# VHH binders against Uncharacterized protein DDB_G0275255, part 17

Target 1, 266 residues: Uncharacterized protein DDB_G0275255, of Dictyostelium discoideum (Social amoeba) (q8t2u0)
Amino acid sequence: SSILKANFYYKVDWENVQCFVPPCPKYTIQKLNTNEKSQKILDFIFPNGLNKTTLLGDESKTLIVLGTTQPSSKFPNNATDFLVTRVYKSLPLGNKQTSTDKYYMFGDNGTRCKTSPCPNIVAALLNVHSQEIINTISQPYEKNVGFLDSVWLSSKNIRSDDFGLIGQGTIKNGVISISNSFIYLPDPPIKCPELPLLKCVEGNSMTYSRDENRCLVSPRCTKFGVCTLSIPLCNKGYRLVSFPSTELNGCPKFFCDPEFVNKTHK
Below, E stands for the ipSAE of ESMFold2; O stands for the ipSAE of OpenDDE; V2 stands for 0.75 times the mean of E and O plus 0.25 times the DockQ between their complexes.

## First folded at step 12 (VHH; framework vhh_7aqx_2)

Design p2 (from n2 with S31N F100Y T105D D107Y; at its last look DockQ between E and O 0.01; V2 from the best seeds 0.00; counts 0 for: pae O 16.1 > 2, unsure alone 55.5 < 65, placed apart)
Fold by ESMFold2, look of step 12:
Structure p2 (fold): chain B 266 residues (1-266), chain A 124 residues (1-124)
Amino acid sequence: as target 1 above (266 residues)
Amino acid sequence: QVQLQESGGGLVQAGGSLRLSCTTSGRTFSNYYMSWFRQAPGEEREFVGAISRSGGYTDYADSVKGRFTISRDNAKNTFYLQMNSLKTEDTAVYYCAADYVYYGDWYESRYDYWGQGTQVTVSS
């Protein structure tokens, strides 16, 4: 393998411009947090296991990619391809970006406090080896999206695995105001564990909780209660999911999950 | 500032084995992407291998693949390099390095946090 290829994080853009003579590159990439010129890309080569239909064309405007360039396989002297190592996709219904926004990954610096604010978060700039200590990550999605799984999203800010989000935002007074969050794909990165089959006595049914990976957990037999008959609708870009909830005595609990993440239950 | 400390270096005969350790302070070890580098006299620092935050992904320089193994124990805040089948060309000062950002392919210019180094000498 080529250990010496340099990988960087890039924002992808797309323009469907008429082109009469190949090669016809319709994508551009811009190295995040730099003033380097955008570069035209003919094709992206994705890792196995990704659903390309959510990643190409106009949908590519929602992407950050980690990877490197290489000569095009079809037009090696005339075009450039991008070899993708990782893909991140923005959640729909963020806030409008500002001119001061930058792109960060976040870490826990180990500080623990009795009171707020607690300066326990490292905001690390992508591509530019610089960082800043903050106390708060402020996500826009609680206000903007009905029925979003806030536990799932919050768990993506700082992870113990390798699959945390990229946040685009502006830092003031120890708070980053996120305009857009980019989710590592695939999500969840690890398949949900299988659950045991429970046999419930008469009058009870099997119920669940949902964990921070959107996996059903803690199967229990619960005496079935009377359910509210209201079914919510999701904002554009989100799909409705439900499961029989222990918390709701077997009644459905609803979430609006991003359409681009994998389903984790029926 | 993050502080990294290597240990486990020394003198070993060719064909032998040695295990290096790198420790960090505090509760945040699991947030670091960790790498080993080495530098022989008169040469630039050379990438040896890297490991992701969780330990689920590792990468190695071609010169050490199959002989060296990188691992981590997040409960002990410790990052390891197991070196087997050592050769005289493995003689170098070995450094551990850390960063919060994942880059996939690794080389020296990407790391802001470095240990002081530990000498490994492989005799013929």
Scores: ipSAE 0.013, ipTM 0.457, lowest interface PAE 7.6, mean pLDDT 84
Fold by OpenDDE, look of step 12:
Structure p2 (fold): chain B 266 residues (1-266), chain A 124 residues (1-124)
Amino acid sequence: as target 1 above (266 residues)
Amino acid sequence: QVQLQESGGGLVQAGGSLRLSCTTSGRTFSNYYMSWFRQAPGEEREFVGAISRSGGYTDYADSVKGRFTISRDNAKNTFYLQMNSLKTEDTAVYYCAADYVYYGDWYESRYDYWGQGTQVTVSS
């Protein structure tokens, strides 16, 4: 109980099973990038800020968790809980996984090139002390998801902080082809800052830009232009968001954000 | 809830063969590791063998290794135990068990679902 355990990344699975005698674990975890045996988990202990009720059950199959196992608080002798440090959720509408797919996090290795391709990305294999240098991360979502905020997604690829995504994919010839990306939760990690309310002159309205955290920024008074009347539809698993855009002369800019990320604006 | 039912048991002469089947009424058969256990009179229930969800991995007790073969047909929701070169020591009630986790240690208490068992008797 007092022994420090190492944290590892696990894929979560769920089955609505019944048992004759409690405890009745319904979850399993599988350590990523290993052939280790799956382990039954009775419950997940989530950090503050995450509502486990929205993440567990059948939705747990979309999760990657970082953490460690410990004896269950309820059944210390015959059940195991998982102490969660980090949670990642699969971005909907990825590509089909291949048998060669592994799980990576990505970083900048400091290499700078004058010509392409440039091997400036380190792909770190999760749970294994191994890494590979690559030059390109190929994500499927720009193709698969209409009106996806590519700036938001791209900003998640290579990070120096703990909020980078996990990429499931295969590396070939310096390119990782990602099947699925898992986004760190909560997203954004920090709440968007409050914006000032501008008093615009007649004929002008307050418009915004959106940053890589999907926060509205840089409020401005902009003269209204002629806007298109077309409203896009989002793919399954995504919600439509819009804001008056400075770039579009006050017209609404539309994005399809994943439903599981926090709303950052109306 | 998954219900398991064994079949195929009976009387066989030593050196003979027998094939057991375990069928499930559940719709999630492919989500489970399936295992065979057996219990001889006066003995504790013991692990016989197991097969992974996809059937790509099998494990056997040392006592039956090389003689018994486990397979599954997920399309038929059926789990099989092919028993060859049977010995009198193989006489037992054979049980089918299901679990969605592969433990690597085959303790019966870990399995969520069990069949009622089928009798296998090997005569000398």
Scores: ipSAE 0.000, ipTM 0.195, lowest interface PAE 16.1, mean pLDDT 88
ESMFold2 (binder alone), look of step 12: mean pLDDT 76; pTM 0.792

Design p3 (from n6 with A33Y; at its last look DockQ between E and O 0.72; V2 from the best seeds 0.00; counts 0 for: pae E 9.0 > 2)
Fold by OpenDDE, look of step 12:
Structure p3 (fold): chain B 266 residues (1-266), chain A 124 residues (1-124)
Amino acid sequence: as target 1 above (266 residues)
Amino acid sequence: QVQLQESGGGLVQAGGSLRLSCTTSGRTFSNYYMSWFRQAPGEEREFVGAISRSGSYTDYADSVKGRFTISRDNAKNTFYLQMNSLKTEDTAVYYCAADYVYYGDWEESRYDYWGQGTQVTVSS
């Protein structure tokens, strides 16, 4: 871009304050990994493709945003808007935040080891030109969330694309203990590809696998067997999803996906 | 611990073309947002262009838009700058840079790794 703006990562907060005379900013932003004073924000300008109604209000407290501040279009002399470049949303049922928690993005540093632990992960501190080498990312969600797609979550830690997660946590002895992970929105960033419809012979049904993007893949015809009748319940903030699974001989495989991620299949 | 090495610089006449390459050490090329910078004598280092990890996004300085093209080959750990329609004002040392974190504004101070630079001289 011809105009380079100073973008930073911010945590968002919201209060439902009464407003008699505009402008009445209800949002505050706090620059991550800093002790800078929070700033009042009147409105957020989101990129196309994101529904503002689902991200603002009380839900905003779960967001990390990348962007910059600018004078409000409505009240240029009295209020500030936030121009959002990227949005991340916290996964429900993380651990309690500690006072030592910082915010990181992660990368592979190329180190390869024959034995564990292996310091092959870079934890890059957001907004600060600093990084630390670690060997393990410890996420709380597998323990806290029943039927979580661990393949999906783990694939978000270190990515070769632009859509890695933000991890909030504390590093100790080469391990970052994550309190909260923030997922890039929208998820998935690209729609799942359409699959062909298979015509299966009698007694067989079409089954699928699910990839790291929660897309159904590899349709197959499999003999439909006897399945368990129990349907799991998802924790608060998660929705139940299922699909006929190849690995389960045509029986439904269940996952609890975060409600804020896009549905990838019926 | 990533090392960046530029190549492809040299002397070229105005209107000519040149292709720069930046090779990275290790297996972590795809972890980086990659950028080209340049610095002319007596001038500040300036942003030339950048490309996202996957290559899906590119950005260019206004001064080079339409003339320069950035690409990457993650399989080869190589980052490219194709420079066409070169001008004398394009004369500079060109640097490649790598960053783990996306900010979208390509601030020089945020980059984790830098190459040593390659000289590009455009003669009239």
Scores: ipSAE 0.424, ipTM 0.735, lowest interface PAE 1.0, mean pLDDT 90
Fold by ESMFold2, look of step 12:
Structure p3 (fold): chain B 266 residues (1-266), chain A 124 residues (1-124)
Amino acid sequence: as target 1 above (266 residues)
Amino acid sequence: QVQLQESGGGLVQAGGSLRLSCTTSGRTFSNYYMSWFRQAPGEEREFVGAISRSGSYTDYADSVKGRFTISRDNAKNTFYLQMNSLKTEDTAVYYCAADYVYYGDWEESRYDYWGQGTQVTVSS
């Protein structure tokens, strides 16, 4: 009988070592939520549509991978590759991790309350078959990152699909304090819908809203407004995007999106 | 604790079809990765197939690929196994199972929630 290959979640890191004779593995993996010894990895095989260079740059401590090891295709007796099933990348400018942090995925347990706090969230510990009921996910990024799309981020905490974030944090009194959130890639996981080609009458411009997937939606012709002339700056690791906003009477609405996610509009 | 209930088992002639259902009223079904397992007399429980929370990903044991189809209807909190071209070797008790976390493998020990099982018997 064949057994399915075991897949686990690993944090990726790199090691500064001197290497004169190939193979020269640069990366290590550490199974999340365990004290298992780190393992050296020569190469990662990513799913289609993901750019290895952008994911594995010098900041490799930012990556969580789900998958399994296999002998290297180039050096099968001397090196190990990693076959990636899923990849997650941390948002820049989280809080400093603490020694009590663990890695979780979150779900809705179906409980509904008239008053807060409501213990309606399952925090499921990765790799270790354990879970805990909580009432609140506290993210650090709204304070740490200017112009962050908070609707987009909050939509990833608890999802009914397969594309929720991994939260690194500490649970106390039913609240998880997230230090770092790891975003499922690609983001958005499904391409944005095409918008119809529309023209507006004179005096109006085409305006939009942006949904939880960072897609432009609800096209509308809106009278021109008086706009602020200043353009915000994004923190390192984020890029500035804008669109003509219905909410702002056609003036640009700005977000600072993570540099590692796909662009969804001009 | 979530309760899972299988239904739709029974006696079917070889070459026939049968659809199993797994239902719960206790929690939102959309938060679970769902799997079917089966156990023939005197054998270990074996993986049949699995489906992701949204239904966008499915996986099947080699022995059932092309004959069995897994689906879900999250609005009805129901998980299905459509079994076509049934063989006598498919005779077993079929179980549905659920967990919150996708591990990328379908090891039996990773599931917290199990149904009671439904008997499928395929006559020659």
Scores: ipSAE 0.012, ipTM 0.454, lowest interface PAE 9.0, mean pLDDT 84
ESMFold2 (binder alone), look of step 12: mean pLDDT 80; pTM 0.819

Design p4 (from p1 with V101I; at its last look DockQ between E and O 0.30; V2 from the best seeds 0.00; counts 0 for: pae E 4.0 > 2, unsure alone 63.9 < 65)
Fold by ESMFold2, look of step 12:
Structure p4 (fold): chain B 266 residues (1-266), chain A 124 residues (1-124)
Amino acid sequence: as target 1 above (266 residues)
Amino acid sequence: QVQLQESGGGLVQAGGSLRLSCTTSGRTFSSYYMSWFRQAPGEEREFVGAISRSGGYTDYADSVKGRFTISRDNAKNTFYLQMNSLKTEDTAVYYCAADFIYYGTWYESRYDYWGQGTQVTVSS
């Protein structure tokens, strides 16, 4: 199906206020990168396949939605619903936004350099037809989040597919300093490929590496090694995952993945 | 800035076929959503079809679905429109357009970059 109605990117806010007579809209949306006034929303109509408990109520404050408004199905003369095309959710533990922050998507501008800095990135403002050329995307999460999968996050900055992140940040001297990154949902957008089953000789077990989509790849049989007994703790908003790692001679490699992304392995 | 150049237009008999090409400057082609639009004399510009950055998703206007095929070759920086079973109603100037950002709609006002157009004339 195609969507013929004009869509825009909006930041969602939510306020649990008492209301005497329905309809009682508790959400607002504000069109990104504009001075347009916020609009009240009664209900969101989400695409199938999303975990709505991470998208409703107070959790909706972490969302950017792409879509358009329509009259409420319940109160068509008195309320407005929002038809959602895409959902993006912020990673926990970003930096506090600044007054100069704007919302961008990033792309490759085709420039190739022998030396750094290389002005090879287009930073495109959402909703408005304006772009800047930059050389660096600076993420806060490597410092702020222990055991973050940095390969996965780096792969979301500029993607050759349609599912890159939205970066909120300020550009200065060709560098965007991102305060918050919003991840396209669901993640991964495409299911991980099935793995071949290896038959390991007695005393060996299957080990893996993890690719930029958090998928287990390159299965091998590895002799049992001696492993540490320590298990890391993840920051709030992140969950611990592990797999037997080829890199670690069969010992578990740990990551703290955002709780709102799909699991890709046990 | 990005420049787009259409080619391959011309005169063709009804029921015939024609292939349009759109080339981009530089190496930025793979970063763009690409679309074809057309405009007949005295008509508004209308959407023909679009293709995702990787080429994995295409969408078409109902008036051309099943007759036109969009493809892209990112290695050659080229975006194509294969037009089959042409009708006189397909006579128009055809434009290619590019955008970095997905909006879920394929309206003229969404696109940052446009070609100059190529004329397609379908005779009876």
Scores: ipSAE 0.240, ipTM 0.607, lowest interface PAE 4.0, mean pLDDT 85
Fold by OpenDDE, look of step 12:
Structure p4 (fold): chain B 266 residues (1-266), chain A 124 residues (1-124)
Amino acid sequence: as target 1 above (266 residues)
Amino acid sequence: QVQLQESGGGLVQAGGSLRLSCTTSGRTFSSYYMSWFRQAPGEEREFVGAISRSGGYTDYADSVKGRFTISRDNAKNTFYLQMNSLKTEDTAVYYCAADFIYYGTWYESRYDYWGQGTQVTVSS
């Protein structure tokens, strides 16, 4: 057999069914990029660091999970649990999926070009031994979500660590058109480092930059400039965040972060 | 040139410990995953465990989970298989392998580069 260990990616679904006689599984999983039958799941066993209560129920429909099935600890002969290794959550306000959409993770294939387009991205098809070389990942969220941190999102596409996103989409002419992206949880995977409190001289205030992990970095004392008074509104599923920005001469910079990601600053 | 070389194999008593090393050259150490496999006589090659590029993720076969640990030293271009509580069933040729793409599953065919293997014999 070519399959040596069976960890697979699944979409999760649930139905609020009435339960009179246990076991009563309310969840189903569907193996990505396959036509296999869905499986009923009684419970999910999550790894440490994730709040199970925030991920189940109706919210489970937005999840992709990596893991394996096992007999239920409560009902070993009648029900199945899912041992979760990784959890991904869909970003709100993606595009509608098409019938040709598949699920990918992306990597750098090491190719470097002097001209564009450059086929330097490998799109790996999840759960199956298949890949395709592409040159561009086209995400819908910059267009669909106001004040989205594009630096944060773009940094999730291709990772050298284990925290890359899953992209659902279709590949055509070297471009994958993403309908939905699923972010690894928790985000960020590592807590932001503490920053020192600067004592700024009179007339100056402490300002920051924000990195690709949405962490505040590079504290500076900056003289206040004139700031606009407009405060943006975030789309549904996103929360407004702001910080005194070095880039904006001490004025607040605004972002709309997904509600399901961890807050990284005040 | 790209090379993988296993070392550290040998004869050990049941219940004992052994540490295998895989030294890499070329771009192999920058692979998304480095993995250990083993093949017992007359058996198919089987997955033992894997470690991600960053070292932040490890995965193990059920048969070795809790007994084996994989780690890596980027400075030495080497990753390791610490084997504790060894059993006679662990007797095999152990191979290290490198792949550059993660599919979510462990297919033997996914790996582009393999070492020559090192013999581990666990006696009763």
Scores: ipSAE 0.257, ipTM 0.654, lowest interface PAE 2.2, mean pLDDT 89
ESMFold2 (binder alone), look of step 12: mean pLDDT 79; pTM 0.804

Design p5 (from p1 with V101E; at its last look DockQ between E and O 0.01; V2 from the best seeds 0.00; counts 0 for: pae O 13.6 > 2, unsure alone 64.1 < 65, placed apart)
Fold by ESMFold2, look of step 12:
Structure p5 (fold): chain B 266 residues (1-266), chain A 124 residues (1-124)
Amino acid sequence: as target 1 above (266 residues)
Amino acid sequence: QVQLQESGGGLVQAGGSLRLSCTTSGRTFSSYYMSWFRQAPGEEREFVGAISRSGGYTDYADSVKGRFTISRDNAKNTFYLQMNSLKTEDTAVYYCAADFEYYGTWYESRYDYWGQGTQVTVSS
């Protein structure tokens, strides 16, 4: 056989349609990057550690799922369920998609250049056996979202592990212009390491840096600096987080993190 | 351009062991999902096993589970198939293949790059 095991990436959609006689599927899936017809789904079976109630309903329109269909557990002859292997959720405040947008994952092709542009990125089209070489991933979120953790987002673009983002966008002249990025859930995929507690002498407080996984790292006692009292507001869909920053001499550093990712510090 | 070359094939007695290697001189090896396929005479090419980019996930065909082990060494740009408890039914040409896809469909039409193959013959 040419196929031993198959999972595909699907965009999830949802509409609140009145249905009086079960089964009443309210979801559809559409295989990414294909012309295959949408398929009705009654229920999704999520991996452990994901909150099904939080992800479905209106929020399901923001999801890409990897997995396969199976007969419904409730209505095996009349409905279809989806067995989810992985789920990705779009960041709020992307750009509107265009008719030329496709869905990609990205890799490093090993090319290194003295000058830009450097064609060192593989853009791999999901579900379809096709790829392109590009030099630039252009994200909309630094412009669209105040206090975004750009180091965190940039770390998700090109990964050698399984936890990279899916980019929806259009390639032109070696640049992909991303409309929407879909983040692998849970984020971070691996729980932050515990930190040792330092006992700081009087006049000092514990300060940190934040790494590309949004984890607090490099604990240090530092003398408390003079801080402003301004506290930023985050755009809808993002929550304000802060930590005592070594870089800011103990003053709080602020980020607006997506509401759908796990908290990594208080 | 990724160039893949298999080695380590040969004649081995049933119950024996053999280790195949797949090397690349192309782009960064760690950016690829790697798979082994095999083709017996007169048969379609079949999936043997695959390993993720990081090496953290492996999968195997039912016919080889528990006997074959896939591994990779990204520092040496090398991908391995350790075959133990070999059976005459394992006789085939073995191919390595590479693609950037994360997870999903395991079939030969999905892969961008293929090796030339190495013959494994298991005799009684």
Scores: ipSAE 0.000, ipTM 0.352, lowest interface PAE 11.0, mean pLDDT 83
Fold by OpenDDE, look of step 12:
Structure p5 (fold): chain B 266 residues (1-266), chain A 124 residues (1-124)
Amino acid sequence: as target 1 above (266 residues)
Amino acid sequence: QVQLQESGGGLVQAGGSLRLSCTTSGRTFSSYYMSWFRQAPGEEREFVGAISRSGGYTDYADSVKGRFTISRDNAKNTFYLQMNSLKTEDTAVYYCAADFEYYGTWYESRYDYWGQGTQVTVSS
């Protein structure tokens, strides 16, 4: 069909069911922020270089997908495929969802204030032409996840591009309390640039900063100082990363990055 | 140069179990996502499963989900594939591969290092 269909956001569910006669759809999609019936999906089509085999199965339960349904290429009369435009993956160790939680994306509404709180955030309800003005996004991960890169996460909250996160939560008194955030994949969307190798004088070593994309930037030669010997542990679902930090006078700075995001430095 | 070597393959009866190992000679084992692939005769190489650098995250192909388990021991530079409830359809050469990135193109050209493969044959 040449008819263009609208893309919507869906949660994905998976069940390992036995099937004797094809087609054997194992997935269901639920349109976010609606009471529409779940729809059975035979296959997901990922056009953006993402390998579906690493995202689906039981892990699909952590995904939000943007896309549209179409008749299955294999079983056009008996099954439905889902054409994926975007994929989002849940950050581990969010809070428990409540019955009032809805799914939002966030933007800047242009409001500027001299005092706090400032209602400068628009929370757009996904799949629904509705939005609400809020002043604060309250994420649970800073509390729940040790050594989380808060700069990275914060940078995902309000974006003008397509790479903003989806927030599941409840709005009350201008604050959205997020239970779960879903990160756009792949992360980062663009590979980090290569950095030059500096030849530092004796006693100095190359150090870096890390930007909001978790990329190392601004290499510098820094005199190496005394460092602490403690190495932090990351929660389940997170990996420990470190780099020689300019801020720490050459000592390693540690972060716990989600396991499913791409490593951005060695 | 990092070399990957698979082991543990062989002949097994349907319903049986087999454990594959992949060892690396490199010192940067923990820097890579490790993946298992397999290739049956006359078919294209297909993704089996992957494990994150620390082992805290795993993904599996739908065809093996619930039956196969991937693990790693970074201290031993070893990557494992525990295969349970094997089926004749699981017959293939199994390859281990290392990738710096988790998501993206899973073609041979993307991976820096591949093993030589180990044959797994599941009889009916």
Scores: ipSAE 0.000, ipTM 0.188, lowest interface PAE 13.6, mean pLDDT 87
ESMFold2 (binder alone), look of step 12: mean pLDDT 78; pTM 0.801

